# Designs tried in a protein design chat: VHH binders against Carboxypeptidase Z (CPZ). Part 3

Target 1, 134 residues: Carboxypeptidase Z (CPZ), of Homo sapiens (Human) (q66k79r27to160)
Amino acid sequence: NPAGECHRPPAADSATCVDLQLRTCSDAAYNHTTFPNLLQHRSWEVVEASSEYILLSVLHQLLEGQCNPDLRLLGCAVLAPRCEGGWVRRPCRHICEGLREVCQPAFDAIDMAWPYFLDCHRYFTREDEGCYDP

## First folded at step 22 (VHH; from n25 with R102K F108W)

Design q5
Fold by ESMFold2, look of step 23:
Structure q5 (fold): chain B 134 residues (1-134), chain A 121 residues (1-121)
Amino acid sequence: as target 1 above (134 residues)
Amino acid sequence: QVQLQESGGGLVQPGGSLRLSCAASGFTFDSYGMSWVRQAPGEGREWVSSINPSGGRTWYADSVKGRFTIARDNVKNTLYLLMDSLKSDDTAVYYCAKPYSKGYWFPWDYWGQGTQVTVSS
């Protein structure tokens, strides 16, 4: 991509960037996202009704302050992926992997498996592909 | 096949109490954690409380801790939410939710139709 994006362009060259409108994600380091998101949600209404967003909005509380804000922002990068200059930026896989290792005991304490929507290989990319830290 | 039917909602004054029930059928109820989730007018859905399959472990949102009690009867296949000290901001439709996987309470794949709770003077 000659526009200076950090990762390889996706198959769709015309990502439309829109304002990020999720309260749970208002402290993300970026202000624009795109639809569909990495879970294929196509509107804010769908995102806000989703089990993924409902859980994300209470993770800090459920984990008794552990892993916040890093884990919440990791989830934000999946539900509201960073969009810059018409391109989607994907979050770094090694950040996801590091958080999973550190945070897994907190999830065990609430009888919860690592969330399916934070699959480090499915939604997160390698550094040689131009990822960012969420 | 899976059915969840909430009941027990109604109009109550602030400080009052209410017991919600959720009758479950079409699955092995005692193998699943269960949850209550609510939706206030003009708001998104809010997690309220969850309980593990045996009933021995429970979790609550900060907004309801000390006032609400989740319980289950695995003989009657019924989930309960005992609500005390009700406040106006507890006004919502309350849903019971079944998770996809045995042993867990998240992620949710089935919801009831909901029961309305209105806390008003």
Scores: ipSAE 0.583, ipTM 0.795, lowest interface PAE 1.5, mean pLDDT 87
Fold by OpenDDE, look of step 23:
Structure q5 (fold): chain B 134 residues (1-134), chain A 121 residues (1-121)
Amino acid sequence: as target 1 above (134 residues)
Amino acid sequence: QVQLQESGGGLVQPGGSLRLSCAASGFTFDSYGMSWVRQAPGEGREWVSSINPSGGRTWYADSVKGRFTIARDNVKNTLYLLMDSLKSDDTAVYYCAKPYSKGYWFPWDYWGQGTQVTVSS
């Protein structure tokens, strides 16, 4: 019986999972996150005080409802990454790229650049790396 | 060195008005969008309003829309927030925020010390 060594996708970082306690991300599809997050924040206090979190909280207003909740959830995947089984899961790059393409005009309309913490290349992973759709 | 100094806060009754000022120095003020952010006791920071470098475009949080007016004087390197029809929920420390990049109002890299606004009957 060859015990199929469940090759953990190389992109998963070992982490201690904690309960997700972020208001703006309460509708996330997962209930556990980890510290540090993908932005190297190490506490809820730091996350909640962050410019990134503040932006996520007002995206709906700023973009007049466009691109939400998907964009917000994308941000949540970075600020409070999914943690399962002691591993951090990263959101899929293609989802990020798709949203960027669709939402870019909305950002342009308000003289805002695509948020740096939603850099699809930096914080998101490929499908073959075990990413999830946030 | 970048400096942001807020002023104009105080105690007002509900329905009252205040004018906040933010004196900016240490950077080319007219090249940056600017923002007001507030923090109520026990709550997180909340975006209030932003203005583009020229002052020709403004954005407001829904909670303050129609009541607050953001403005700027680029000659005086000063950002303003006119607050009308103040409510108890407007009680907070109000911060002036500068963005990292010219031409934009976000993300913020510098904050002032803040000015206290208290709305109480």
Scores: ipSAE 0.678, ipTM 0.840, lowest interface PAE 0.7, mean pLDDT 92

## First folded at step 23 (VHH; from q5 with Y100H)

Design r2
Fold by OpenDDE, fold request of step 25:
Structure r2 (fold): chain B 134 residues (1-134), chain A 121 residues (1-121)
Amino acid sequence: as target 1 above (134 residues)
Amino acid sequence: QVQLQESGGGLVQPGGSLRLSCAASGFTFDSYGMSWVRQAPGEGREWVSSINPSGGRTWYADSVKGRFTIARDNVKNTLYLLMDSLKSDDTAVYYCAKPHSKGYWFPWDYWGQGTQVTVSS
């Protein structure tokens, strides 16, 4: 469990941690997040009003239960990133890539592209950079 | 400039019906999927329904399946939402949403001003 690291992992950003208060992400493995999130949202109001959050809230029904909760939690890692010891933790790229491969047919079935905020290259980091599995 | 204008909202009794319209302009309407999203008082925005560019494929939130029908007229550049068997929980401002990319219905980049739907006895 990548909890409570006293040391700054590589690619971590300094941050002030706050309590995680996002309904769709209540089952996340962590309890603290930070603003701005990885999409540069700066408040819960902005996050909850975002298209990204609206999509996460309906992924289960849109994909008929496929790829959940893993895909939702992946989104949570971006919209409400893990914050530990004053540092932002980033989710692992290989987890994102694996889910994309497995879940792509489900997105194709509903005429939706892989979500931009789940760009594995943009928002996710490699294992050697201290990433975690959401 | 992209413009979306919703209309057709109003006060209706439970079990009643409404038809919402969204007049679109400023983009090639028939190249984009479209969506309806609603926001109830004190709640966040909720996805309601989406339709592909041709109108041949549609998707619905579980809360409205069997009651709502999304449709479009690409000649008139208009999106519709037929709402039957309305419930109090359907009370919300309903928004028309345009996606950023052609061929898809998400992610959204433009919203209308919304139209108020109130279901009350």
Scores: ipSAE 0.643, ipTM 0.819, lowest interface PAE 0.8, mean pLDDT 92
Fold by ESMFold2, fold request of step 25:
Structure r2 (fold): chain B 134 residues (1-134), chain A 121 residues (1-121)
Amino acid sequence: as target 1 above (134 residues)
Amino acid sequence: QVQLQESGGGLVQPGGSLRLSCAASGFTFDSYGMSWVRQAPGEGREWVSSINPSGGRTWYADSVKGRFTIARDNVKNTLYLLMDSLKSDDTAVYYCAKPHSKGYWFPWDYWGQGTQVTVSS
């Protein structure tokens, strides 16, 4: 979803949209994101070195294809949040909650708790607050 | 004070073998899963392998399956990575990583200084 209209650069802007540059997230439905991301990373170098991105890049292997691509795209929405017209769109909480319910047994099978960077209440918002489905 | 010290890296020819070690101290080693993570020059970090606290369960990245073996010695508090059939794209700094919580192997909160593995003729 290319941005056709961006917010002008002002003295105080809530988000400046930049190109999404994560290979693991190249199939996201949007092409623009912002820094800092929802984990407060401020550059692609920091994201690519992070434990969060390292795990995200191999989840499909660890879970033997279960929950892919939905779970990977959910993580992409945290590490590279959708940015449109100078505003960040937060991913929907109910999508996170639904995936956690379905995918929890797969995480149990690999001795892993639900990832802390996918906390549905911390990083995801309600639909009536303008969220989107990742 | 958690300490992780990797060793055993070096220069090796393609098809060669190396054994990496990670000496662990400052925590109850046998209560934690452990991992190897590597970083090639100019690249992000890549998960390589993990092992549960007892050593009875292991996990490997597709890029190393069948060539690498993770093992641990809970008497000596040492983690190992046995690398066979090495290829040029295995060239990286290899890190030993400790998870935050007992019983698990992720998320990682302590890293060693790393040991360099270089595969070249």
Scores: ipSAE 0.602, ipTM 0.809, lowest interface PAE 1.3, mean pLDDT 87
Fold by OpenDDE, look of step 23:
Structure r2 (fold): chain B 134 residues (1-134), chain A 121 residues (1-121)
Amino acid sequence: as target 1 above (134 residues)
Amino acid sequence: QVQLQESGGGLVQPGGSLRLSCAASGFTFDSYGMSWVRQAPGEGREWVSSINPSGGRTWYADSVKGRFTIARDNVKNTLYLLMDSLKSDDTAVYYCAKPHSKGYWFPWDYWGQGTQVTVSS
């Protein structure tokens, strides 16, 4: 029975997709995002002025290249979430958790806590919920 | 109430030096890491430098490394940014930033009004 009813993943939110226009996230695997983002930012101006965005822009420097670009892309998944077919896609929790485990020493080394906006439990979803790998 | 007041900005020629100050009040200054952030015209905010609560550890953006020095006087509740070998690209409003949590320098929750630094011939 070929009627692959594209069941909406339970974690997907309906959204109007817009073109991704975020410099720090220009290498993301997707080209469309939505507002509000996962942090409830409602415009590019707000996103670019945000502390989260500023941090993403300097992570490479701060961590001396460690954990990048994966960590940056993880942040991009939150600041400019993937939008496809009128739905917001959320990044996979296990990816976040894996990066957190691997990158924690790098954060510790610079007296920084794991970023709050990369809370794996808050902004990321399980595989069965239709998550993607950023 | 938390207050951050930047000063020391001005017009300087390329190669010149400036010393910025940030007077802090309304919180236990010596318990927080502090940061400098700048914003050039038409650009987003850029992290410049951070310092831990004791002043024993510092971090710098690559763009200012070797030229800028962040320091603090916990007795005076003042943050400093010594800027040497200034370039035109250093032209910006410079902000002092306080983090949310003690012991860390990020994320920021308070900003000063900023001080203008203009590097021009």
Scores: ipSAE 0.635, ipTM 0.821, lowest interface PAE 0.8, mean pLDDT 92
Fold by OpenDDE, fold request of step 25:
Structure r2 (fold): chain B 134 residues (1-134), chain A 121 residues (1-121)
Amino acid sequence: as target 1 above (134 residues)
Amino acid sequence: QVQLQESGGGLVQPGGSLRLSCAASGFTFDSYGMSWVRQAPGEGREWVSSINPSGGRTWYADSVKGRFTIARDNVKNTLYLLMDSLKSDDTAVYYCAKPHSKGYWFPWDYWGQGTQVTVSS
């Protein structure tokens, strides 16, 4: 059986995959993540103590259910990125941009800017780079 | 240098009340939203409440709605948290948090040392 050359997806980084253990992201479509995450957090303790995770955990309350669970799952893709076959998978930029457009009024209503850890240009990749929809 | 100093914590019985204070310095206090965040033993930090720069708008976690009141005195550069009908689950270290950007209450870039609140019979 020719060992199929595990072609690295264009938008993937080499990584060691671990079991996803984050309560706020328990409904994610994937079960494995990696450290460091896209924000350079290196442990669950650091992730859970982070401002990003604290916000993610209350977005449903703050936005009165608007934009959820999609926005939460978008955040999960950054805080606990998908890891598959020894590679980090990145979420799609166009998904992020779409949610930003739709959800911006909800953030404005609570005097909050679009979260920096959801910067679509920084943490998300183009469709042609092999991104996924979280 | 930015400084946040919490006070007012202590031991209280269930159903009791406390008032926390946060003395702020080293930045233009009245230009920033402010927040309270708490951390119970063995648990992660939890957002409690936020207030806009003018004090005219406030937000609360569902767990504290109807029981806690956030307020501020911009002349005194002080943030307050009035806590009524306290429960055992309110036991935590309470932190004052400053946001990075003017006009907003998130993301946080500075925290105080915290004040201990213990609710026990």
Scores: ipSAE 0.653, ipTM 0.829, lowest interface PAE 0.8, mean pLDDT 92
Fold by ESMFold2, fold request of step 25:
Structure r2 (fold): chain B 134 residues (1-134), chain A 121 residues (1-121)
Amino acid sequence: as target 1 above (134 residues)
Amino acid sequence: QVQLQESGGGLVQPGGSLRLSCAASGFTFDSYGMSWVRQAPGEGREWVSSINPSGGRTWYADSVKGRFTIARDNVKNTLYLLMDSLKSDDTAVYYCAKPHSKGYWFPWDYWGQGTQVTVSS
């Protein structure tokens, strides 16, 4: 009875991998993702209309090049999580935490809190749980 | 109840100008940043511009910088988008958007009905 894990998709719930087809995420190190994504979006139409993707697609402009591409790829790992061999792989929490520390002043400068969809504890996992660096 | 009503859209020739308005009610307008977001047919939504609560700080997508101006009138509770040098790829439904939290302009929790802007010869 392993204690306390949340937001891990069960293996059965994430069995089907599909092609990644978001322009903002075309340079990700992987080519396959799954639905629902970590924000529970269930189609590309929903993702592309979402506030999360709208923001992600312009963060490099808003932050004047700071934190690009690392921050964008971090968001891609939430909106289009890596799917490999019928399994969803979660991105590493320490990557999220490190970027938050470095990038937080840039968000403060544009009157924006750290994005809710990049919550390092909700969407990112520890190294001992088999995470990957996006 | 939060309400946002956009107006001022229409048909314009390339190079023309248009002013969009968004009348806001049901919340303390001058405590929130505001944004314009647009959507062309068959496309996802695209952020256009944002403004802080006082109107003293503004942000623009690269595609509209130098051509569009966001403004607000906190007495009339109205957000504006002044559009100049319009191009055919500015054709879209334009939405005003209210953020969830005071002082910020993102994330968005309320959207207006939208106003259609069509740039065609």
Scores: ipSAE 0.660, ipTM 0.839, lowest interface PAE 1.1, mean pLDDT 88
Fold by ESMFold2, fold request of step 25:
Structure r2 (fold): chain B 134 residues (1-134), chain A 121 residues (1-121)
Amino acid sequence: as target 1 above (134 residues)
Amino acid sequence: QVQLQESGGGLVQPGGSLRLSCAASGFTFDSYGMSWVRQAPGEGREWVSSINPSGGRTWYADSVKGRFTIARDNVKNTLYLLMDSLKSDDTAVYYCAKPHSKGYWFPWDYWGQGTQVTVSS
């Protein structure tokens, strides 16, 4: 089944869906993802060795439970984006922006900037483009 | 130009102790947070501990809290990891990592070659 997007060229949104295989993301609301992911990783081996996944896997500890699971699932939407019927669905920008505002004090407490791989404008899209809540 | 050289690894029995060192050069060491990250055989990398530029704030993974101590000497430009009460699960190559931006400890842009720690009886 194709994604609900009709205002973009289909070739720009086409993808091959594969099984999601990240333990940190096992509770995502979807079971299929695609490569390359939004960070241009091309295999599970690359994802699991990445600094992005290393941080994501311990973020709940670092933030002492604050923003969990929403922040972790937001990161999962970047590292393992939802793939449905051959189409990539992008996570919603307004969810990212709202979460950044709420969670920024927790990042300040650990001397860490909002993670670069959660850039709300780069990896997240608007509601009028058919985004989903991760 | 940035160089990170780990040392101090070795073979130790369970319950033993080691002190790892990371000699840093090619950047203003005291302006950056620093981290230790480890990789067990056949596994991905695991964050262990981080420290802010002054050394006054430290963070630890739950798996090492109470057993490991991160420290730095900003005169000697050296990062340390004191490991006590070592367990077989601590067997790994330990890397020191430098972050991209001053004041922070993540994301990492430079890594050392690592030093092997083996805990077995």
Scores: ipSAE 0.627, ipTM 0.822, lowest interface PAE 1.3, mean pLDDT 88

